# VH-VL binders against Putative transcriptional regulatory protein rrnAC0199: the designs that were tried, part 23

Target 1, 159 residues: Putative transcriptional regulatory protein rrnAC0199, of Haloarcula marismortui (q5v5e2)
Amino acid sequence: MDERIDPDELLAAVGFDADESVLTRRQAEVLALREHDIRQSDIGELLGTSRANISSIERNARENVEKARQTVAFANTLTAPVCVDIEAGTDIYDIPPTVYAACDEAGVEVNYGSSNLLQLIDDAVDGAIQQDTVQVPLRIDVTNDGVVHVRGQSAERTE
Below, E stands for the ipSAE of ESMFold2; O stands for the ipSAE of OpenDDE; V2 stands for 0.75 times the mean of E and O plus 0.25 times the DockQ between their complexes.

## First folded at step 14 (VH-VL; framework fv_lutikizumab)

Design r3 (from q1 with light chain T34N; at its last look DockQ between E and O 0.82; V2 from the best seeds 0.00; counts 0 for: pae E 2.4 > 2)
Fold by ESMFold2, look of step 14:
Structure r3 (fold): chain C 159 residues (1-159), chain A 121 residues (1-121), chain B 107 residues (1-107)
Amino acid sequence: as target 1 above (159 residues)
Amino acid sequence: EVQLVESGGGVVQPGRSLRLSCSASGFTFSRYAMSWVRQAPGKGLEWVAYISGKGSFTYYPDSVKGRFTISRDNSKNTLFLQMDSLRPEDTGVYFCARFYTSGRYSYFDYWGQGTPVTVSS
Amino acid sequence: DIQMTQSPSSLSASVGDRVTITCRASQSIRSWLNWYQQTPGKAPKLLIYAASSLESGVPSRFSGSGSGTDYTFTISSLQPEDIATYYCQQYWLFPYTFGQGTKLQIT
């Protein structure tokens, strides 16, 4: 018998509350199971639905997460004491000094060192860094508590 | 258990090339930046090359820029250092090192045993 | 590049002595500094990160302090197993740089 992961226990461990989230409980269940590398077909079996339905739920869940991330980034831009725009083509090693200088002027202590800041950019915006240069325009916001948020200002399209 | 194993060191003449490898195991390789750090005989540590976890960016100090190339194959959990136009001052032990990053903290948390490189006539 | 200068380059002390090693950065590194220990023939080992935070499993006789450009590493009571070379390293800005090292010998 295959070992079964309990999605109710997973959600309880992270304190999920559907009333305080843009995710439905079902969407949260699917994302939590996927984080533990459970195949969509197995999730469907566990939750009593088809793989195709799980695939749709996961896509919608990830869209909701992305919208929430963008909403937070927008709100941070409106009220962040530090906002830095980085043009495409910028040498990535100019970014940390620029951000730190802006933080110094605003009296904000940044929580990220230079390698961590570049890694954060690389992780937050897929394809943002190649060949030591910025590939898309970026906006970097630093909150009063020194937390850094990064977002791209454009998205690649294939059609 | 995290393990880093270097290979490819040896004795070469000035102006020649050498390629070092580092085999990684016991962790999700693609999630970690990696570096090469060298140590000349009886001398201190010198950071030589840096590569991000995805390989999207690299950095070199001026002493090796243009001559050394760090790369990685995340499908094979292997880090490389291509060393061209070698000079006698490149002589030393070359360590493969994993770079740990969490919030405001960054340091080399795991190191290989080192592979010796000698550049002499 | 941020240059890291350690003092002294070598040091002899007796078991039980208090040992102090200093590290000066060519510009402020905001306490973003590590200390490593390297015993002969081995790879370096992290002792202290963020200038003053002791790595897990490191004996309490080791400590670090400092800010801005000036940093200090201390062994409060030297033990025979502390024979090593000690390096500071900044991680504020690329390129990451090490001090030239302090070789500690026991008399």
Scores: ipSAE 0.443, ipTM 0.711, lowest interface PAE 2.4, mean pLDDT 88
Fold by OpenDDE, look of step 14:
Structure r3 (fold): chain C 159 residues (1-159), chain A 121 residues (1-121), chain B 107 residues (1-107)
Amino acid sequence: as target 1 above (159 residues)
Amino acid sequence: EVQLVESGGGVVQPGRSLRLSCSASGFTFSRYAMSWVRQAPGKGLEWVAYISGKGSFTYYPDSVKGRFTISRDNSKNTLFLQMDSLRPEDTGVYFCARFYTSGRYSYFDYWGQGTPVTVSS
Amino acid sequence: DIQMTQSPSSLSASVGDRVTITCRASQSIRSWLNWYQQTPGKAPKLLIYAASSLESGVPSRFSGSGSGTDYTFTISSLQPEDIATYYCQQYWLFPYTFGQGTKLQIT
């Protein structure tokens, strides 16, 4: 294990503030160390706990990050002039035209080309796209300034 | 330093198949979409295949759709182009290119040297 | 598909001259346009992205402008090393398409 690695220094370097984060300090430490390719076992040794515990912390941390992302996306939905629901089974190549049409109707200029939009979806919701097909229901929101937000939906959700 | 190296080009008869490879280094391969762009002798550039970073989606122009297949092995930092049912009009230099995207821009920022493909009787 | 039409297809100019190349899209591409330079026997090189943004390390004599369907690429003072073919490329919609190219020579 590299003795040069200090979790406190790592967090300071990236400006972590526990009061402004949904992550606990421990969760932030674990994610910071993982970003530096430190193994869970090594992190456990460094922090004086078990690998299993580090694994649990990392999982919870990542879940919290995802929840935070979803919450922000939800908040943006409240003010977004464009809201598009995409059903599971949709061909991904139908998504950009659908979104663009909705934007045009709302008088909004979207800030994403086709590949960018699809990449955004792929990045925002893990596993949402496989073999050119949407796997889970999606909500796509576009703000007045053309920013796109994507979140997963329940299959039973009727909005 | 980012490096892309194509291989697998050659001379084949019409109707035959060829598989191109592109070895990538100097960056996190899986974080970038990749593309193949070809150039016929003395002609312009033509985009022929796109694959997302995760390989979750692909795209082809009508000129090669149904005949070409782009794929990637992120564990080996390698991009592939399977070319089936080759035609004389497929002749040209094939470039592997990294597709970078951020905000309101996307572009091919790094290119390989290209590998020549000749389809002739 | 979006068609990209470059003009002229070829031009010759003297060192120090101002050179202008135009690219017209068959529909609005909303400034989602790149410009590439390709010297003989080499791969293309990115010069301009998002219609007007200069790629890092590219000389300031290169510039781009335009909106909607009409775009312009400019070399303010042509240099000997600028001998190449230049291409515009849209990335608004699939399939991404290139202009036919402009071959630039020095007199």
Scores: ipSAE 0.724, ipTM 0.858, lowest interface PAE 0.8, mean pLDDT 93
ESMFold2 (binder alone), look of step 14: mean pLDDT 93; pTM 0.926

Design r4 (from q6 with heavy chain F57W; at its last look DockQ between E and O 0.67; V2 from the best seeds 0.00; counts 0 for: pae E 2.6 > 2)
Fold by ESMFold2, look of step 14:
Structure r4 (fold): chain C 159 residues (1-159), chain A 121 residues (1-121), chain B 107 residues (1-107)
Amino acid sequence: as target 1 above (159 residues)
Amino acid sequence: EVQLVESGGGVVQPGRSLRLSCSASGFTFSRYAMSWVRQAPGKGLEWVAYISGKGSWTYYPDSVKGRFTISRDNSKNTLFLQMDSLRPEDTGVYFCARFYTSGRYDYFDYWGQGTPVTVSS
Amino acid sequence: DIQMTQSPSSLSASVGDRVTITCRASQSIRSWLNWYQQTPGKAPKLLIYKASSLESGVPSRFSGSGSGTDYTFTISSLQPEDIATYYCQQYYLFPYTFGQGTKLQIT
């Protein structure tokens, strides 16, 4: 099972380039293997290191990914012509039409379909959606290129 | 290797219930939205249920709303469809399908082979 | 619900012919439309996403175009292995809906 996975071949197949990534090659190897549900101890055996070291590498890799995501979101909000605020309690099926209407008013072509947009929200803000309603206030920004960024308001000091 | 295997189909009388299962393997199940899509004999495809990766939200078209319930057990990599108050119009092959919602892509990328359901007296 | 109407319902063509299938939505779907191929006895297979983008491994003889409510799927030079039923499917608003299908046969 796990014996079939070669991290060098896995990264080559996806075209990973450490010189163009915030991830070190080791971090990318660990993340890729975790996406295949390989245990940290088994990754340690595959990569010739301890489970404890793999745990540290994975944590740091995920932190780097989150920082990169936040950096891109920040840069994009500086130029976003569309900003939509969604109240807590909103029916999630009202969100895509609302975003699309705001984009139409601004002359922006959005790149996301309804399911994709809701999945973005679910991924970006843990616990944002329960029982088909929004649980925390959301800010949705759409850039001139139609890229959507979502952030919650409860993760930061507001006011 | 992504695999989706449906089970639980069969022949039932109108008004009865049936529970379909779909066993998923080869991917991180909880990261993907899942759907059931049905196809009546000699007919086209009809989307009948949708559930988000975390199970945070579901959607049903009016044709099955209130009668069908989609659910998932992410610890067992299993998708379910509970079908109540079955009608002859529900007859068809039921496909389990993975909906790719990562990045900018949004489509059914992997399908099971389907499980047949016949509702007749 | 957004209705998807395919035309024609069935079509016969010769190997090498250009084949065109249309799909009309009951309202604008902003190019958020997929095309699927279903060979007999098999599950559907994605060919084209977002109206015009080819899925990985799909031959270049397949193409899609259109915007708003009107979309076109084209096979530039029909091959024997293209015998199937073709479906369009919108993913703009819930519920997601498919066209009725177009059965393609070779004469």
Scores: ipSAE 0.379, ipTM 0.640, lowest interface PAE 2.6, mean pLDDT 87
Fold by OpenDDE, look of step 14:
Formats: structure tokens, C-alpha cells, sequence
Structure r4 (fold): chain C 159 residues (1-159), chain A 121 residues (1-121), chain B 107 residues (1-107)
């Protein structure tokens, strides 16, 4: 039995539905395989295409995921009682106290500890944190139920 | 199975340097923040250093800030702790620990067995 | 820094006893608290996270409760294998800090 990872089985296992996803099936396949630590070259071989193509697919897939995440974050911002703008150059260790203070003022309990909050920022916006400093302007929103959403924002944004 | 194995401990004189390593296996190393936690003989646990999964940010308590440097090589699944200007109070067992962060909770879910460090004249 | 104070520092109890350990934070940590077990010569093991959530694979005799500054760790029925030092740890603010530990022995 060819112990080869079956992309279809992987997608089925996680309940992928192309009609309900911003990802194409191929994009989902590639991400699923990458999640299982399969190399791009091996994925290319498995799917009968080049490594370069797999790389492109993965990039596009991740971009789509990010766009979707940003869209959801935006939608949540519309109803979020807490909104904190973080400027570039900010020390990351100042972020949790700032967010917590804003939440306290709004009567909201945030659902993230300090490390998790910083990790969320690092994960949400690529390159946002380097050497313990914020590199790009950020907006942090906290919903009524304490969920934190992070977005990058343009430096030209005038409040 | 998740495994963390520390190495590099030993006996050194005050003012000297030591470099600890932690070899990780059984998980995608780069997805997890890592920490060093030490325990002086007969004492409690002390957080020594923290590094994010990507290595984008680090944290140190005042007790070791400026002397210790945490780093990682994600390509080799290895965590490091460079310890400079060692003091007798730095003596203890040093553990590497995986930091799990997801949603509403953060914790150290896996620990190595530790490597002993002794700083004495 | 947030100081974590455990009580008692040491405790002796009999098999089958209910054991309670308390942890007080110098300020509210909003349930961002974990409990660890460390047996002699071994690495710490996570038992409870977020003040009251039981880690997977941990026996149900272990539990945690509390809010604000005051937290409690409980063993409903002490077993011989529970001989260890227990630590609380806050992760609300940097630096993360541990309690001084509670050494539990069986009489």
C-alpha cells in the first residue's frame, strides 16, 4: 500500500469545502500538505507539477488566507468597543499594557495574555515585529467578548 | 513524540561564559515559542528567557538581562542560551520548555530534563 | 513585576486526603494562571492552565479555581504518586513569574 499522503483525504479530514472557502482546492491541497511538513518539491512530484508552481500556489494561498483574515478583522472592528492604534517604532512590551488599559476603560476583558497578544501580532502581520519593535503601524481591536484582532494600517491614515 | 534535550551545562568560574543548547524533535519547531527556565538548588522555578517562534522578539527578566541571550536555529530545531558574565547565583538546572499559545491560554506544555550549570570559584 | 505567593510552603497529608494550595498574586492576573507539578529529579509538568482548565491526560482529582488575585489548587484525593512540589505561574504580564512552590509529602 503506497503510504503516500492523499491530499483528498487530508482535505476531507479537515472538512474543506471549496464553495465555502476563499481558497481553491489546489491551494487548499498545497497548504494541507505543507501543514504535514511535506516539501514543495515533493508536493510538486505528488501533484505532477514543478516546485516553482507549488511555491507560487502556496504564496497565493497564504495571501488569500491573509486577505480573508483582514476582512474578518475589519468586520469585527465595526463592532469592537476597543480600538488601539500602535505606531511604528513602538516597543512591543508597551502594547499589552496599552491594550489592557483600553479594555478596562471599555469594560471588556481581553482573552489574551501578554505573550499571546504579541504572538498574535507577529502572526497576523508579517514583519510587524523585529527586534522587539513594531515596524509598521498596527490597529488592534477587541470585541465585546474579548477577542483581539490585529491589522496593519497605512502610515497615511489620519485620524 | 515531542522531545526536548538540553546540553552544554557544566562547571565554570564567575565571569565566564557558557552556551546551552536544546534539541527539539517531534513537532514543527518554528511554530512554537520557546523558553529557558532555571532552578537553583533546592529553590523554585525562574523564567530566564523567552523567544518567539520566528525569533522576532525575545524577553528577559532583569536578573539576566544584558548577560543572557536566547536564540534559535529553526533549520536545525535547536534552541540556544548564551550566558555571559556568569555569577554564582546563576547556578542551577536549566530547562528548555515549549511554550504553547492558542487562543485563550498560554503555557509550557513540554520540558526537557534540564542541564546543570554550576558557577563557582 | 507581579509577585506570586503560595501557601503553604510545605504540606504533609495522608493518602486519600483533600489537599488545597493557594496562590495569591500581587495584582489581578485575570485567571492567567497555570499550575505545574514537579516530582523530585524531574522536569515540571503542566496540570492546570487558565486557572481551572485541566491539561489533557491529567487525572480528574486535580483541579483549580479562583479569580482576580486569589487562586486555589486542589487534589480531591491524595495519591502516593502526587508527592511533588507544585508551582503556580502567572502569564498576564511580563515578566512571567512563578510562586515559590509548595512541597507536598505523604505521611
Amino acid sequence: as target 1 above (159 residues)
Amino acid sequence: EVQLVESGGGVVQPGRSLRLSCSASGFTFSRYAMSWVRQAPGKGLEWVAYISGKGSWTYYPDSVKGRFTISRDNSKNTLFLQMDSLRPEDTGVYFCARFYTSGRYDYFDYWGQGTPVTVSS
Amino acid sequence: DIQMTQSPSSLSASVGDRVTITCRASQSIRSWLNWYQQTPGKAPKLLIYKASSLESGVPSRFSGSGSGTDYTFTISSLQPEDIATYYCQQYYLFPYTFGQGTKLQIT
Scores: ipSAE 0.515, ipTM 0.772, lowest interface PAE 1.2, mean pLDDT 91
ESMFold2 (binder alone), look of step 14: mean pLDDT 91; pTM 0.905

Design r5 (from q6 with heavy chain G53Y; at its last look DockQ between E and O 0.52; V2 from the best seeds 0.55)
Fold by ESMFold2, look of step 14:
Structure r5 (fold): chain C 159 residues (1-159), chain A 121 residues (1-121), chain B 107 residues (1-107)
Amino acid sequence: as target 1 above (159 residues)
Amino acid sequence: EVQLVESGGGVVQPGRSLRLSCSASGFTFSRYAMSWVRQAPGKGLEWVAYISYKGSFTYYPDSVKGRFTISRDNSKNTLFLQMDSLRPEDTGVYFCARFYTSGRYDYFDYWGQGTPVTVSS
Amino acid sequence: DIQMTQSPSSLSASVGDRVTITCRASQSIRSWLNWYQQTPGKAPKLLIYKASSLESGVPSRFSGSGSGTDYTFTISSLQPEDIATYYCQQYYLFPYTFGQGTKLQIT
């Protein structure tokens, strides 16, 4: 495409505010351009820097996004009215009734049907489900709005 | 444009095996859980197998558990049902069905036309 | 497993009649119930999801209601094309189970 994409316009369209983000403006610019399939070398040309510098900025930006996701998950866990711990070795088909019973006790309407809940677990924690059995300890939290968050218990504490 | 086409049905003696296939088109197959649902002649519907979109987990009712195996090849947009140790009670039409799941909604939104299976001496 | 008991197993009615079919679950299923129509010789078709929500393209004469263990499916004014077998199906817990079906005929 001959037309240059303007990163300032991209960031304005989504309402980016560096003062309210874990991303620096430069990190946000790089991520936005990458989402439009612009090569790192072309981003370097556009922003007046090397491809190697763009690669470093992108890596750091993605790390900050992941840390922010973990921070939000942690904060939601602290305030969730429903918290369910699932041990490794649990049959996965026992998980939905356990979660639903906990939600009933707390007066929370859950937003996930049985198959969708299991799929959410499978997506959230790589390798969590094998042979219809949970492979790692899980924590399942349900917010007041019925939104489900799933996390594995850290392997780092084991090492 | 969503299309599900079953094949591999037929007549077989009790104790034998049969393998059904379902060819999928018109949607991103690898993003949907899939099922087999059967219907005995003049009878109702029975859910006989489920597989998640990654293939990470499956489910079978007790009537077929240990005898039937569901599988999928996402690179070929194909769903399979391996039916072993067939019994006369397994006679019926076998439908390939796509699960739609979104939040608290789960339902079979698209079905094939079915493939007949007859198990008799 | 959650048993779904559907009533009646068959019925006959005239064009224009109001038709009601019931479905009872062996435990609460939280309105997580679908209704399917199966025309003779064809695959089933979704009509109602989440007990009362009408699927896109389904005529407004079809409706569903209920909660807990007891659910109803209604055709407000029966049409000739409504000759089919109707199934309820719970999706609360695995295995997802169907009612036995209600065969609807026009007199």
Scores: ipSAE 0.611, ipTM 0.807, lowest interface PAE 1.5, mean pLDDT 88
Fold by OpenDDE, look of step 14:
Structure r5 (fold): chain C 159 residues (1-159), chain A 121 residues (1-121), chain B 107 residues (1-107)
Amino acid sequence: as target 1 above (159 residues)
Amino acid sequence: EVQLVESGGGVVQPGRSLRLSCSASGFTFSRYAMSWVRQAPGKGLEWVAYISYKGSFTYYPDSVKGRFTISRDNSKNTLFLQMDSLRPEDTGVYFCARFYTSGRYDYFDYWGQGTPVTVSS
Amino acid sequence: DIQMTQSPSSLSASVGDRVTITCRASQSIRSWLNWYQQTPGKAPKLLIYKASSLESGVPSRFSGSGSGTDYTFTISSLQPEDIATYYCQQYYLFPYTFGQGTKLQIT
């Protein structure tokens, strides 16, 4: 008997609770099955729907996960003891010392070395760094536990 | 298996240029930052250049800044080091190194065998 | 630039001995420190990252400790294959800098 992957068992195994998740049960099922390398077409067959629908569900699920991640990041920044604004045109070499100095002043230990900090910026905001120069205004927040969050901001944001 | 193979080393006169290459295999090259590290004869290690995985930013020590240029072609899994205005103090073995960055640690986890560069009159 | 000072520059010990190498930074590097091993004629090899984390596949006789400016690399029981030069390296700030190295020999 080809041990048919049971979505319900998969969700139970990972402790999925729809009341505690931003994902619907269907979205969670699709992501769980995809994590087990099940094709969208096979998932469609398993769940009695089209591949196209599974694709849509997966996309929406992943978007919701990303939104949740961003929301948590935002919430953490509200209580961040360190907030550094980086102007467009800033030399990237100046960013780590600036952030580290702010952290030192706040008594926070940052969890990133210089390369990782810059990589985080480059990953968080597409096109933020080109030719060793910041291209857009950035906001860098560091939480009490030393986690760095990077956001793009409009030049007009006068605090 | 991760492999890094340097080439392009040789003997050149002061003031001349040399271009080193590093061929990468056994991993997704475009996902890793890369560096060059050199070692003068009988001396210690010196970091020479850093390039991000996208090539968006680079770093150099003052000893080579303005003379050396690190670059990469992710489509060819190749790292480059253009060395201009070479000096005798640039003599040494040049290593290509993969720079792994993940969360709370950064390190050079894989190194090539190195290519020798000699700058002499 | 952050200067890394290793001590000693060279040492000789017997098989089975405990070996200790120190690295001092000119300023706090907050444990952003790696240790490398380089055997004669070979490329460097990563042993320890973030001051105390052992790289995968590295024997447990190797260890690292320290914080702030002062760090220590230890071989609990020296083996013949440990003949090499060892380097500390900071990656807290650019430019990345290495210690001058410690050449380890076996008597």
Scores: ipSAE 0.671, ipTM 0.816, lowest interface PAE 0.8, mean pLDDT 92
ESMFold2 (binder alone), look of step 14: mean pLDDT 91; pTM 0.905
ESMFold2, look of step 15: ipSAE 0.569; ipTM 0.781
ESMFold2 (binder alone), look of step 15: mean pLDDT 91; pTM 0.907
OpenDDE, look of step 15: ipSAE 0.560; ipTM 0.777

Design r6 (from q6 with light chain S31K K50A; at its last look DockQ between E and O 0.73; V2 from the best seeds 0.51)
Fold by OpenDDE, look of step 14:
Structure r6 (fold): chain C 159 residues (1-159), chain A 121 residues (1-121), chain B 107 residues (1-107)
Amino acid sequence: as target 1 above (159 residues)
Amino acid sequence: EVQLVESGGGVVQPGRSLRLSCSASGFTFSRYAMSWVRQAPGKGLEWVAYISGKGSFTYYPDSVKGRFTISRDNSKNTLFLQMDSLRPEDTGVYFCARFYTSGRYDYFDYWGQGTPVTVSS
Amino acid sequence: DIQMTQSPSSLSASVGDRVTITCRASQSIRKWLNWYQQTPGKAPKLLIYAASSLESGVPSRFSGSGSGTDYTFTISSLQPEDIATYYCQQYYLFPYTFGQGTKLQIT
């Protein structure tokens, strides 16, 4: 284990503030160390706990990040002039034209090209895209300034 | 330092197959989409294949669709291009390129040296 | 597919000259355009992205402008090391497409 790695320094360097984060300090530490490619076993040793515990912490941390992301996406939906629902089974290559058309209708300039938009979807919702097909229902919102927000939604959602 | 090194090029007959590899280093490979771009002798650049960082989706132009397959092994930092049913018009230098996506800009910021592919009878 | 048409296909200019290359898209690409430089025997190098943004480390003599379908690449003062072929590339829609290239030589 590299003795030069200090979780406190890592968190300080990125400006972590527990009072302004949905993550606990421990969760932030684990994610910071993982970002530096430190193994869970090594993190456990460093922090004086088991690998299993680190795994649990990491999982919970990532879940919290996802919840936070979804919450922000939801909030943006409330004010977004463009809202596009994408059904499961949709060909991903149909998504950009659909979004662009909706933006054009609303008079909004979207800030994402096709590749970036698809990448955003892939990053925002884990498992949303497989083999060029949408696997789960998605909501795509575009704000007035052209920022795209993506979230998963239940198939049973009634508008 | 970011490095991309292509290999696997060579001379093959029409109808044969060839597999190209690109070894990546100096960055977190799985976070970046990758592409193959080719250049026929004395000609311009042509996008050949695209693969997302996670490998969740791919894209091919009509010129190679159904014949070429892009794939990646993120555990080995390696990009592949399986080329089947090769044609003389597939002849050229094949570049591996890293694709950067952020906000309003998507671009190829790093390229390999290229590997030559010649399809001839 | 979006077609990118560059003009001219080739040009020759003197050191210190202002050089202009144009790229026209078959439809609006909303400024999602890159410019690349390729010297003989080398891989392409990114110079400009998003139509007008200069890539890090690229000399300030290079610039780009344009909107909609029409874009311009400019070298304010041509240098000997600028001998290369230049390409525009759109990233608005799949497939991403390149212009035919402009071969630049120095007299």
Scores: ipSAE 0.374, ipTM 0.754, lowest interface PAE 1.8, mean pLDDT 91
Fold by ESMFold2, look of step 14:
Structure r6 (fold): chain C 159 residues (1-159), chain A 121 residues (1-121), chain B 107 residues (1-107)
Amino acid sequence: as target 1 above (159 residues)
Amino acid sequence: EVQLVESGGGVVQPGRSLRLSCSASGFTFSRYAMSWVRQAPGKGLEWVAYISGKGSFTYYPDSVKGRFTISRDNSKNTLFLQMDSLRPEDTGVYFCARFYTSGRYDYFDYWGQGTPVTVSS
Amino acid sequence: DIQMTQSPSSLSASVGDRVTITCRASQSIRKWLNWYQQTPGKAPKLLIYAASSLESGVPSRFSGSGSGTDYTFTISSLQPEDIATYYCQQYYLFPYTFGQGTKLQIT
């Protein structure tokens, strides 16, 4: 009765195609509505289901997004000529020179200046930087084209 | 349109404090790192403070480290510079500047008009 | 801190002249250098990033080159609107630092 939002229009605006996504259409609908600050109970009413079911769908959707990110990171790692490991406790301002030195040794030009590298880290791994210090171990990969990819590492850093 | 408006400049005696503000509009403030850049009369530009978009890290050159504090309130789209223990060499026009960091871009893309600060006895 | 030494500090030239400004870093900055233009009474404007890449909308008469510690900014044919002070700025390491500036005047 009280339908404010059309999830079909939201997904069309973003160009969503379920055949090319790890998300089911329902999962994409829920994520899109949540991005527009629609509460789970209201989404449930809109989609004809319970808030609890919407909560489950959202959790599964976010898990699928995270798995997709990890799959892309894995594929990138297989082809990256430069890999730099950064220990927790590192002063963040030591990271750009470390990355640049590794790229020089590999003959790779990195496409990022220092502030961009630090912002990329801050954006890529939630909570990675606090008070100018790296909080979790990081791995930084640089492709032959100079594209930088950052991911957190497991609690035990040896493999 | 992107707008940055500085305020809070003035004339103060050495050893005193001053707080600058910069109101931002026309963009998603929290996505952008911000800086303060100063220019002494008839002199060049000097970068004096940097803060990340989330506020998770800051940087200061040695000339102001320990005396200046940059901060931001992302809910109010406002950048601040607290300047303590001011010295005559801190005299200049202070610009609020947005830092664009995306891929190969790493530069100040928008600047305010500046707010004058004079430190003299 | 990386010191940026810019030369000359000022110069005068005629319309149509080729103008060259140099910038020397105290250590290698690997071509991570911007050039800014500041017209009198205004905030600086980016012209060149990564030592040699022109920002969108910048006329082709402006160019930059260099690597390591030595960088050059050139205006191939000076125009009246180019009256300004020009600054190099490294973005290799924090703190980001500027050259002292070159004041360009036209006769």
Scores: ipSAE 0.502, ipTM 0.745, lowest interface PAE 1.9, mean pLDDT 87
ESMFold2 (binder alone), look of step 14: mean pLDDT 92; pTM 0.915

